# Designs tried in a protein design chat: miniprotein binders against q56419. Part 165

Target 1, 326 residues: q56419
Amino acid sequence: MEGRTLEEVQEEVFKRHGVLVPKKELEDLAKALEEAGLLLTEKVEARLKEEEEKLKRERPMRLAGLSYPEGEREARAFLEAFRASYPGEGEEARVLLMPHLEPSRVPEVYGAALAALEKTPPPERIYLVGVAHRPLKEKAAALPVPFQTPFGPALPDLPALQALDALLPFELFNTPLAFREEHSLELPLFFLKGRFPEARVLPLLVARRSPELGEALKVVLRDFPGLLVLAVDLSHVGPRFGDTPLTRTLAEEARRRDLGFLERLAEGEPEAALAFLGANPTRIDGVEVVASLLPLLRERKGKVLAHRLDLEAPTLSAVGAGTLVL

## First folded at step 15 (miniprotein)

Design fb35
Fold by ESMFold2-Fast, scan of step 15:
Structure fb35 (fold): chain B 326 residues (1-326), chain A 105 residues (1-105)
Amino acid sequence: as target 1 above (326 residues)
Amino acid sequence: TEEERRFEELFKYAREYLKEGYESGNPEILRQAIELFKEALEIAKRTGDPEREALVLWSLAAAYFELGDKEEARKYAREALRIAEKYGDEDVIEYAEELLWELED
């Protein structure tokens, strides 16, 4: 069960019985009813298919009114405020690494990304590569539908997506439900669509290392040139992420690992960046994306424009965020 | 023991609800996580396990913070810090105090 479909099932149970059932209990219940020859699993499957069919037409906004304003005028002012939070000049980007963390937590980092976009010629298309927060049937996936934003729909680049699909050893459009609630695409897309309203998009998710994706993308970018965006967060430390509570030493280690990773990418040495992290003890989620996109990152030199470790006091946790142009 | 098994079950389910609440943005799922954590907290208090008690209190702070209830989040974080002081994690205590002070701005 996916989070939103699980929510719908939980909502129905709550309405009838006055209680929300934990995901595991709901899964166990569905299995038990199916083994007894009852139809709960068929009902769950029908709801999943219905949600999947809706996603074949468009991807609606999920975070409007929460992480960014729903109205176009308010959204434009919001975006301008983020740009203003970064005092520096941008650099032209052919590859942009930016976060997908809640923007209000790291406004200067998003501001740096906006500064880079300001210096970048408007691309015909954006290859937006995020991190899957839901299971995928394959190592990577894409959803070839319009993504709604306050600035209008971000239209899919269907020819480029089809060219990519043809080069992969798996079906690219394999898990529509994973895109239903995916902030690693929605949050960067808000900023990208605001700056490049005419650009088409290739919304891509990476769940596990896919070298074949990077090789295929290198071929597709030759025929369909565009801006490559890696929408990744950096270190994840503390109890929120199943780790020990934050200490000053752990926070400094997270900063050191984030910056060392970004600086090696800026030198055009993505293998060195991955080797520097080793086993990835601070859980940089960009590792799987970088490992998938090696052919696109090698020998591309650039600059780290911003980095912040966002400290979450009540949880003694932190998430790193950075902006890198290549 | 049965109490220890019940704690592990409640804590596991509460963590799963916290994750689902975060992923879905559904405040009712977050509130259910909070109720499960509160049940786990009573077991930790009853069995006299300060380390588990602190862990649940930090988790409650996380759930309330995600829910947008910063006052309750601070309350549970301060209580977690108080309990942590009893079993003596000096590095965590020092940094938690620094971070909580920033939040209270």
Scores: ipSAE 0.061, ipTM 0.508, lowest interface PAE 5.3, mean pLDDT 83

Design fb36
Fold by ESMFold2-Fast, scan of step 15:
Structure fb36 (fold): chain B 326 residues (1-326), chain A 105 residues (1-105)
Amino acid sequence: as target 1 above (326 residues)
Amino acid sequence: TEEERRFEELFKYAREYLQEGYESGNPEILRQAIELFKEALEIAKRTGDPEREALVLWSLAAAYFELGDKEEARKYAREALRIAEKYGDEDVIEYAEELLWELED
């Protein structure tokens, strides 16, 4: 042994690839080796590079058979059930805000999104903007490959992605591994592909506020018109998220924050929406997405179709979800 | 200290994985969160920080509950309650008691 610890290997992998690999996985890899330390780090790095190379060809389904059915027939019945869970009418969307939370927790909210898509003319492409749940090398990233779905692959809009990349001050295709386990893209994409099977997609992740992304997207959307989808969840409250237990007061505060935020976006006032959240904006994971996309959201009026605060009683925690059409 | 920095890093990312597992319903992400919490737990035990220890134990209980492993959830919730009662952490006591109540048959 080189005197190297699993903690040192974990830290080195994190610094090199932005992935915090659990020590248990490193232990399992070490059991396959006759040596450890530097050799173990090399093996982990090689495996991550191999996965990164595979992601350059396609993005496989990760939640099929878990959050949605993997068969096409079963998947279409699943979508129909979610649409049926929303009793209201949709509105035509130029911009759609929808959740990325596990669909079974907020079926009416996803149903509202489906209702909006039902009233929306089929777009040539969808700009799908999610929230990074893994560190990105830059403020935002995209993965220009087919994303597998039960309805067939969602094909990337390569010309539009290249146009976007050319306008940004950073490399757009900078962190492929961040897309391997990314439900903020996969779950909304399932619904979007089911409704618009012909549309190409621009799968985008935002980790930190990037006004450059919003400015570039405004230019690209002019040349490559399409549906803009913000796949964001709303308030995150309770011990599961590092907060105090959910009380009636905190739940009411979360609902007020969510609805006040959405209503101001619906008035075409995204700066007012951000200001409404005050000193605690990080309780809504979509804040960085909205702040990045300000030029695309200003002066667009619309309607909040649905909102729900999903309560998880055992952990005294909640996540807000909503559907907004602009 | 270096161990305190490592604890904060592991705990932060374990929380993010727990959130992702909850939101996506992906049991593999929940299992990764559990392993990161277990690493954080060992640091809390070594540094003799009962507040951090109780919080991590409750977080493990919540993760196992979400994964559907009721026996492990009950085990960790009971241990979190035991430690939280010793130093008077009313919040963790409330969290652990609520979870244990949900785990009763």
Scores: ipSAE 0.017, ipTM 0.461, lowest interface PAE 6.7, mean pLDDT 85

Design fb37
Fold by ESMFold2-Fast, scan of step 15:
Formats: C-alpha cells, sequence, structure tokens
Structure fb37 (fold): chain B 326 residues (1-326), chain A 105 residues (1-105)
C-alpha cells in the first residue's frame, strides 16, 4: 500500500506541476515526515512552492564545478581555452545560433561562438532563447531575475521583459520551476556573460512553436535593440534518444541534415530550413525555436562557422551542434 | 493495462532525464534517471515482460556508464544481454554487446 500511495503522490505532483519526482525522493521525504502530522502531498507541494519563491529572487548556478569552473579566475581560463580550440577569426553577429550541449563534448563549436562574440560590439542586452527541458504552462516562458555565473550575476532587462510580456497573449513569467534545472540557458550564458559582462539578459524558453513570441520579439527588438542568441542543439540520433542504432550511414545523414538546415538559415530562408527537415523536424532540438522566431530570421544572411556531430559510440548515439552567425 | 501505461510514463521520463543528463553533464539528473528506470524495472519484472526488462536494464547500464560507474554499468549490461539472448531481442543484444565491448579493459 505504501508503494501505491507514493505512486499516487508522484502522479498528482506530475499532473499539477509537470515534475515527475522519483519515488525514492518521496520515500525519503515520507520518512522525514513520520511525526510531522502533514500529508505527503502537502509537504511536497510546500517544498515546490518554497523553491518557486526562491526563484523570484535569483537563479543560482547548477552546473558550476561540473560543466564549468566555480571560481572566476578558473572560469576565465576555461573560456579562453575554448576560444583557443577554434582556429578561425569569427564574424560579427546580429543573431547567433550556438549549442547548449555540455561544452567539453564540442569545444570547437563553442570556440566558434566565442570567436563571433569577439567580433561583435558589446550589446546593451542579449535575448537568450533556449529550449525547455521541463513542461511549461504556456508555449514559452521567461524568468525575470539575476542568473548567477562565475563572472557575477547576469541581470535581467526588466523594461524589455515587461514590454515583451505586454505584447503576448499569455503571461510570460508563467513557470519559474522550469528554470531551476535548465542547461539550455545556463551553459550559453556562461560564455555570453564572460564575453559581455555588462549586458543585461532576457532569458527565454520555448517548449513548442509560438509564432506570437516571434512577432512580439520583432517589436521589442526595434525598441530595445540587442543580440539575439538561439541556444539550440541539432540532430539527436540513436538508442539513447529512443531512435535506431547509429550506423555510418545514419551519422552521415544526420550531418547532412544539420548542415542543410544551418545553410538554409544562413541564406535567410528559415521556412526553407524547416521544410528541408521534412515531415519529422522534431528530431532537431532547435526546430521549435526557429519556427517561433521566423520573423527575426527571414532575409538575414550569414555563415556557418562550425558543426560537429558528438558521437557516443558505446551507446550508438549522437548529438549535433553548430555555430551560425546571421 | 494500467501497469503498462505506468511503465511507459516512467520509462519515457527516465529517458528524457538520461538525455538531459548526457547533454548537461549533471550527475544529479543522471541519478534521478536511474531511480526512475529502477521503478520501471520493478514493473517490468512484476508483469513478466522480458523485452521491457531487457531494455530498462540496458538503459540503466547506459546511465551508469555516463556516471563513470563502470562496475554497475557492466552488471546491468550483462543482465540485459542475458535476458535479451534468452528472448531473442536483437536490438538489446546489439546495444549490450557494444557497451560491454567498450567496458573491457
Amino acid sequence: as target 1 above (326 residues)
Amino acid sequence: TEEERRFEELFKYAREYLMEGYESGNPEILRQAIELFKEALEIAKRTGDPEREALVLWSLAAAYFELGDKEEARKYAREALRIAEKYGDEDVIEYAEELLWELED
């Protein structure tokens, strides 16, 4: 019965908050509550509300000491090492597409992004658009708080965020908990903050295509100009991602698919880029972001600076990553 | 059935967490994936579904491999292979053999 009770709590929390809490975590909490006099569901909900409340003040680092160094000096050396991994000189970006995959897996791709940032004049603000890895209450969301980094807090551009919120048919600040564990924002932000320490940030997540977001952003960017960053990964192939085992043929197909997509974006033809992917565009992580931002990507020509397919041979799987300047 | 739906839900989210753990490099997310896979494994064992059991066992091996826990990875990969061979699951046989090859000294 106890196992069934925990399963019921797990399902209720998932239904209400979009978070699937492992039963071990619920069991540990239940043991802690042995004499508390509260229902397990009440305690779990109180904990989630408390975490949500903390996120109204700041977003702490979650990957410091794991994907990048905690200390500022070590973080700067780390960033310079990634820049050094790319032999090119970059190009100025008005729009930058960069990955959010663990940096050590594709160092040259992050190096290319750093090269582009090096050629780009410091923006007053960065529109950082990532991919939601947790359910959102709406198709997109933002969190209007400082995001901690080893280089100091990346401050939110509150006037621009409020302007964006006013233009959308939904509340922009709708799912704070989705930002607690979100590498698609945290990993690119590390590099962006290291290069542009004074820039304010609009941290945005897309869960599903939102053409209203792209239309609203077009208006906001006119009044609040800044650098648009699409933090997206490309092909996800193989058993690790619920797909067929990676063969040489499938790896070449994934590389061609990624590059065909990026090259069409570089020609200022985002609809053609989406059409190129055919009937299964969701196999590329960035599809929903690109589809949401069509008005900002049309007729902007640029260049693909780098592309890599990160091969995890032992699991016959791979993830594509690229850097594109527009 | 209800248990089949529960298995699919747990397995789906465990796989999403496995993917996120791989992409972010966050060991805590990988550990959460492992716990969800273990919940799914208990359902597969209880319902007597060897195909689901073998797939979950391989998924646990992959998660432990990503964590750097080679001993647990070998343990789960060998068990996945044993069940997959017994029941003729060609996909899991291939997955397990490839992972075990990488885990050899």
Scores: ipSAE 0.412, ipTM 0.747, lowest interface PAE 3.0, mean pLDDT 87

Design fb38
Fold by ESMFold2-Fast, scan of step 15:
Structure fb38 (fold): chain B 326 residues (1-326), chain A 105 residues (1-105)
Amino acid sequence: as target 1 above (326 residues)
Amino acid sequence: TEEERRFEELFKYAREYLHEGYESGNPEILRQAIELFKEALEIAKRTGDPEREALVLWSLAAAYFELGDKEEARKYAREALRIAEKYGDEDVIEYAEELLWELED
């Protein structure tokens, strides 16, 4: 009978918080709580509330020791190794599109982003726009706290975040828990903070297309100029993503779709880039980000610096990654 | 049915967690995906759906492979292959054979 109670708790938490907690974890927690005489639902909600309270003060590193080194010296050597992986020179960026995929899978692509940052004057602030991997209460969200990195905390640009919040038809700081485990911000931030240690950050997540976000950002960027970073991955193909097994032909098609998308963005034609994807069926992380930021991407010409399709042979699947400067 | 709805919900979010674990390299998210796939597997077994059962078993194999647990990955891939061969799911057969080939050399 305990299994039915756990299913009810799982459903209740999911409906209220958008988090689907595995039954095994709820079962383990229920057994621990039985020793203490506490109710499972109340304990789960108390833990979530405590995690939200911690996120009001700072966002800790989650991938340190996994995707990048914990120590500052080791982290700097790691970052320099990625830069060395790209043999080319960068271009100055006013807008940078870079990946958020595990860096070791596409080192040359992150190296290209670092090359672009080397050619870019240090910004006072970075508008870092990632993709929400958890449900948000609104179409977009931000977390106005320091984000920890091996290079020290990336401090929030509170005046710019408040200016943005004031222009939006929804509450910007709406889903703190979505930021607890968010690699689309943490992984690019590692590279950005390593290159621009003095820059403040606006950490933004997009879950669904929000034209109002793009319009508001256009106004805020005029008063609070900075570097706009789109942290997005490209094609997702193969069985891991609900597609057929990857063949040589399908991999080549994915590369062509990624490059066609990026090249249209580089021509300053983001609507054409989106139309290209709509006419050529594909799955691209970042479509909602590009669709939200149209006013910031129009008539900005640039260059594709790198592109790779990361192949996971055992699952016959792949993820595309690229670096674009505008 | 209620069980079919629950299966689709669990399987959808387990796949999202597997994707997140792949992209971030975070083993805790991979372990969460595994537990959600195991919940989906129990529903597939109870409802007698061998096609869904084989698909979930292969997904577990892929998740364990990403986690670095090659022995568990091999076990689930073999079980997926056995069921997929029985009912003729050529896609799952191909997925499982490729994974097993990688795990065995």
Scores: ipSAE 0.115, ipTM 0.549, lowest interface PAE 5.2, mean pLDDT 86

Design fb39
Fold by ESMFold2-Fast, scan of step 15:
Structure fb39 (fold): chain B 326 residues (1-326), chain A 105 residues (1-105)
Amino acid sequence: as target 1 above (326 residues)
Amino acid sequence: TEEERRFEELFKYAREYLEEGYESGNPEILRQAIELFKEALEIAKRTGDPEREALVLWSLAAAYFELGDKEEARKYAREALRIAEKYGDEDVIEYAEELLWELED
């Protein structure tokens, strides 16, 4: 007696909980629930509530055994192999831009980030800013719980997070479920925790431009100094991302756009970097993060250590990745 | 149209799942992307839009390739190329043929 289509159920769950459940999963679940005498929406809502409650205690590893080893010893060897893949020396970072895609696809880029961390004095805390891959209730969010890693839990900097929350015009801790499956935080954090095991973390997600976040962070960093990490990927080109199929020319244009963007950031000119993308349009997921953090990026000169465009042959698409120190 | 709106929503979210699965390597997310793309494919076929159909087929090929299912990846990639050959440009087709060599054993 539900009277609703699976499409309507899918949309309602998405609107209420920010999760898009595939129709096949809803069909399979409805079949199992009919045998148990429960309604589909009741079971889905119960599962989401249970997952949300678990996130109040800690954020478990989701990619252990997939993107990195679960054991500490194996994880250490894995991390050192990435460092070895980058032939150059690092530079000290006050701000680090690094990727968040699967590390094995761009090992030299992650190696460059590790090289920069080797030259950087151990920070008391890391402001880790990633990109939301699920809807947030506000423009940005944070989750104030320990994030599990093979090197032990990355502990939240609760005083700094509370100071940040107090300065924002919205509730910072607004969408815990968005952090359940979030590789833009988990993958960089693996490398950061491996290098700075004692540093606390502020795990932050940006969904839309939030200049108020950048202004608040500038104030908080004065009282709670630390390393700022922008965990962002660069160009997204091809049918995978709703664009025309990749050609050799389009791949070279993507490489040039990525480098032009990074070079302008390295000159301490983030507005020029954004304007450059406006003149040379492309989808770069770091745009909203950079636009949010302008006050922290101005007049900070640095160096591009690495860049790669990773090619995805079956879909004629590519993703750019880079390491920049400021 | 309503079907066009439905296709755009499904394809957008399927791409977000595929991107997350690609970047993280999480097979559960890749399987969810596949199911959402299959829903989008049904709409593209019903509406008779070869460009949208080809885009979804290439996306399915990508998802199966990341999942490690080379046979399904090749199947969808070949079908996407077949449809694109009717409506794509020569540079796209030539580059696609070159890249599909990477799927050979």
Scores: ipSAE 0.013, ipTM 0.389, lowest interface PAE 7.6, mean pLDDT 84

Design fb4
Fold by ESMFold2-Fast, scan of step 15:
Structure fb4 (fold): chain B 326 residues (1-326), chain A 105 residues (1-105)
Amino acid sequence: as target 1 above (326 residues)
Amino acid sequence: TEEERRFELLFKYAREYLREGYESGNPEILRQAIELFKEALEIAKRTGDPEREALVLWSLAAAYFELGDKEEARKYAREALRIAEKYGDEDVIEYAEELLWELED
């Protein structure tokens, strides 16, 4: 470390890579490096570079054995249990909005998505649009590698990804490290791959509103038709996501905003859906994805199949989740 | 101040990791959130900011609850309540009491 504090190393790595590494992890690494005679900052950056290089080959499962089973047989039984949680029949989807929240919290919502996928003809490719939980160098990014699942690897649609990259004013493959820990892609992909094992995927992350992404996707979808999936959660309310505790009034407000947002999308009015939310006081993270994909959502009518506000009473917090077919 | 700036950075990103851990169910991310909250807690203690200290202590309780560590969750919730009651932080009193009620057994 030689004249640098762990705080300085932590903040330098954050500034350069957008990753805030806990001091305890840096302390543990520093002890190991002291034994080997290596420099701490260089070692952290070398680790990040190694991880980035590995992500050029494949994206491994991170949540297997945690959010879903590792084995294919167990994974299939898991899917059937979620489908059984939804008593209704699905509707065919050209566009599917589904959650990316831990599935066990909202099983009926994932069940509704599975019901819609059962009614949907197998697509050649899936445009899977999630929300970045790590900083991106640009407004959006993609990772053009196989994503591992218990049902086998979800293969990238390289021609469609390259066509998309060519139309964007920024490098699409700009932040591989953002994909190492990304549940907004991994959790929906588990369900999508289980239903459509032959479909190729375009794994896309949105960090900030990117109208250019929606315009480019509209063009690419004409030449490379497929299923568009918006993997987004709805309201995030309570102290875990802000300073306001969950009250009956706030829970009602969150449900009203979630359903009002989804219903306006179902009418083919995405601008009206965004306007309905105003300043987004209940923190619907799907706003940035919808705002980016406006050209793909206009004048597409559909149906809200399910909605749930997952209440975490002990922390006075809640997350909204829904399934919408367009 | 520099300490206030560092507190805000740590607290903000500890909350983001707590959110990510909650949404994904990934215990590794929850443990990272806990360590970042502990760093923020040390700053709140050193700067003598009881409002920040109480909020971070409650956040630690919530993170441990999410991780399934009920004993640590109780410990931090009780400490959050103690400080919040002393300084009249009605929000944190409510947060801590609700969490402790759920952890009663």
Scores: ipSAE 0.341, ipTM 0.700, lowest interface PAE 3.6, mean pLDDT 88

Design fb40
Fold by ESMFold2-Fast, scan of step 15:
Structure fb40 (fold): chain B 326 residues (1-326), chain A 105 residues (1-105)
Amino acid sequence: as target 1 above (326 residues)
Amino acid sequence: TEEERRFEELFKYAREYLYEGYESGNPEILRQAIELFKEALEIAKRTGDPEREALVLWSLAAAYFELGDKEEARKYAREALRIAEKYGDEDVIEYAEELLWELED
């Protein structure tokens, strides 16, 4: 609509597409459009539609050269260095819980995940479940396109994704732009593709608790067996996350909370794990993922391979990370 | 008010982006957080709210620190501390002092 302010354009785009476009970008676009006699809102929405169209073909790397090397040889050496940071053998995984924060902050935790993958028979497909960092139109979403990695494209399992979509009460492929910048999928996928280059992937994001997703996945996994990966971080403590400054006591509470949560999952008791968090309040971004996948986690016993609390001294904050095999 | 609502929305989303930038290590997400915080700062200054202004300035300092821009981080942390000391926001004072101490080295 004509007469919209930059603030109104920013809000409208966010509501429609789940993308917050900084006003500086909108100002730059407005200047260019004035010279051509075009409306800003019209151009911004056209560009977002163009980005959505590109995402129908492939999901490009966004963190190559930043969180991991973009060249295949360098990427392989990088991955092996992470494996070397964990001295253990790992355990075979049917379900793997691994972190998604910047790998250099918790190398031994990613190393433990790699150790588990070495003990795991190559799956035909990986159900990779991450946490949405942008609003989704529904409680969960998927993007059915190749995801680029330094090891080649991770191809989507289209039959399994279509089977899942058919069982859900909402459109699974509902928010493509949410996948443009999504480290909770990209960072774990780097490690998974490096270890299982032939496996197809179901890239899934959870924004809010979706019990229907877990129920549907349980059905799909019977016909399309594969490795289930929960890419989640644990406790978030300190001012960066809306809490009080980190003290020794709060850090120990966060470690105890993380380990208590993971140990209950390892006993095959995910409801007990969630109840434990309810009794010990925390900001674990993976809660919504675990709560959505309850049917897949019950009665699966396993082992916690690693846990670290990444301390961020300047902000007096911390993030927990762990590797769990079930 | 509409400006107060707008501030809260920008600040909330800027914080989500700051957190995502920290977790992913992606400097483009950090730059987007910075621009959204700058938009929120303009509103705080315009409405004459020192409490919100100090909080946004500290958030900008944290974002620049994560981005590796120590000079901008130091600038915003000093400004946040100056305003927070006058307002009496002990949390922002503590955060800004800790960040400034880290930046000294």
Scores: ipSAE 0.013, ipTM 0.395, lowest interface PAE 7.8, mean pLDDT 84

Design fb41
Fold by ESMFold2-Fast, scan of step 15:
Structure fb41 (fold): chain B 326 residues (1-326), chain A 105 residues (1-105)
Amino acid sequence: as target 1 above (326 residues)
Amino acid sequence: TEEERRFEELFKYAREYLLEGYESGNPEILRQAIELFKEALEIAKRTGDPEREALVLWSLAAAYFELGDKEEARKYAREALRIAEKYGDEDVIEYAEELLWELED
């Protein structure tokens, strides 16, 4: 340990590898390294490298037993209960916007997504675009391995992923560790795999707007047609997210912002949808995804099937969720 | 100062992890947020910043509440309220009072 604090090591690992090592783990590692004579950063890097190597084979379930059941039978019953929570009929989707928020908080919204999938012919592949909750080395990334689900592994569409990689000005498979824990892919994938067990997937994460990704995807979708899924949550408002306490007026404004955003997307006007969000672009995690996929969303009309603002009374905060078919 | 910069960075990461833990329901991510908030709390105490201290204490209460640890949530909410009342932080007073009300059996 040459001239470095535990806080500096924690910060360096987080910035370089997108993982946060708790101070207590670093303290435990430091004690072990005093006995072994190794540098803490070298030990942590070796462990992360091992985890990264494991991700070259498959992506295991992380939220099974927490957000959805581990067993296939229980998972099927869980999925059907969500469908039953939405009383309406679905619409066929060529593009589906659905949430990635904990499903139990917005069951009717996930039910609406399931209703849309029920009316949609089985695609050969699903372009699943989520939001990076960890830093990526590039603006976007993908992980070309099977993703485990209670319904069996969701297999990657390797030819389509390679075609996409070839068109991008950066390496698509650039941050495997960002996929180790990523609910914006895992939670929608649970529902998508349950409905379309034979579909292959392109699991994509967006960290910052990438017009290059949208342009490349437009080309790839022409040769490899499939269902485009935007897995995004809507407004994040209140003290939990660094804002003022949620009032009735602020909640009504958040609902109108969410619906105005979704309705403009439904009219095939994604630039107008982004402009409508105004002064709070960081409060909706879908902004960077929509901004990246503009070429795929322009001039596509559709329908908003559901919207809910989920309230957290203890923190006076809320998160919006919606289902949109295009 | 250097410590103030470290506080802001830790607090930002902690809030991002708290949000992810809330969205995903993953208790391990909530525990990571808690550790970051605890580190930020030590800095706020050392630098004598009651406004930052109250905000971090309330954030810890909210994180423990989401984790299902009602005893720790109540403990931190009461401390947040005590400091916020002393310094007149109306926002943290409201947050802490609402959480404490929710924690009443």
Scores: ipSAE 0.202, ipTM 0.624, lowest interface PAE 4.2, mean pLDDT 87

Design fb42
Fold by ESMFold2-Fast, scan of step 15:
Structure fb42 (fold): chain B 326 residues (1-326), chain A 105 residues (1-105)
Amino acid sequence: as target 1 above (326 residues)
Amino acid sequence: TEEERRFEELFKYAREYLRDGYESGNPEILRQAIELFKEALEIAKRTGDPEREALVLWSLAAAYFELGDKEEARKYAREALRIAEKYGDEDVIEYAEELLWELED
């Protein structure tokens, strides 16, 4: 609890200096103490270690009440509203690429993913591959615990996770804290658990391209078949991503870049998809995931069901999102 | 230089926090991004780099908009446009004016 941490620092400062420091002034002092490598850093590290231990048991919801409803009934209505936002029919997926950005920004793209899941037989397990938004000790990581959702906990597929771990040249369960606040898993999982409540999950994060992960997953999928989900966003353009302000030309280029990438994946040519992006100032989260999963994507043909470039006019920025079935 | 290195570090971390705050909707992360962008802005002003200054100002507009502070977002967006008008790309200026009109309305 951050409030508790500040109160403890306030009490320690009072004991050492005999003065009652207001919390706002204490915040500046707390930063100075942490920079000096003193008591506050020790307390922060102790709190993080406690959170890491809790993550060995379960992963709680972090975005309930923010990005999706906390209650099961409301969550179900929310999910069905996203399906209704997409007027098309889906297609069966063995591999699904779907976004992980805030769902309210691209409801029809999530609706397309839900349409594909309607045509897909319920899998025994889902390999959910997201993008690490926090540093990992290794190129990739997994957390082998139940992930809480409004539809009940998504249970880990422990035998499949252990089989994967055994094939990797690094420890798969290497950075539990990276999963504490990870929307690239939590947001897709909300939709996947709502559609496949009995499926177990392998929650995987990629921080840097890991060809060994793709090779290992190809082996594990043979023994533990399931649905492979790539939870990735597409183009990130504009100042909020450290890029130049968006123009109509840059927006059109981003749309063409996203679609060219997805269309090459749909042709079963993931190396061509990566090459198509070229020297690109626009960030695409999918690059590291696709590069890691090449053996699983080659020669699989499919269809792009939806694509949107979410324009944020006030900031001259945009994020691309798409749904692809393979 | 040391100041250029410090700017790049602050701006990089601020962008990562902004992205995380945008994607998760977590206001605490957005506030952290704002503080880091403000530190980067002071370096850009001190080193006299209008391109860096404009990028940070647009990034602050993005963070405040996502935080729900429309007045601060409008303020930073207008300041970024003013710098772009003085030093920047004419195509950017044209579209920025249209987009800022949407922000105001």
Scores: ipSAE 0.080, ipTM 0.494, lowest interface PAE 5.9, mean pLDDT 82

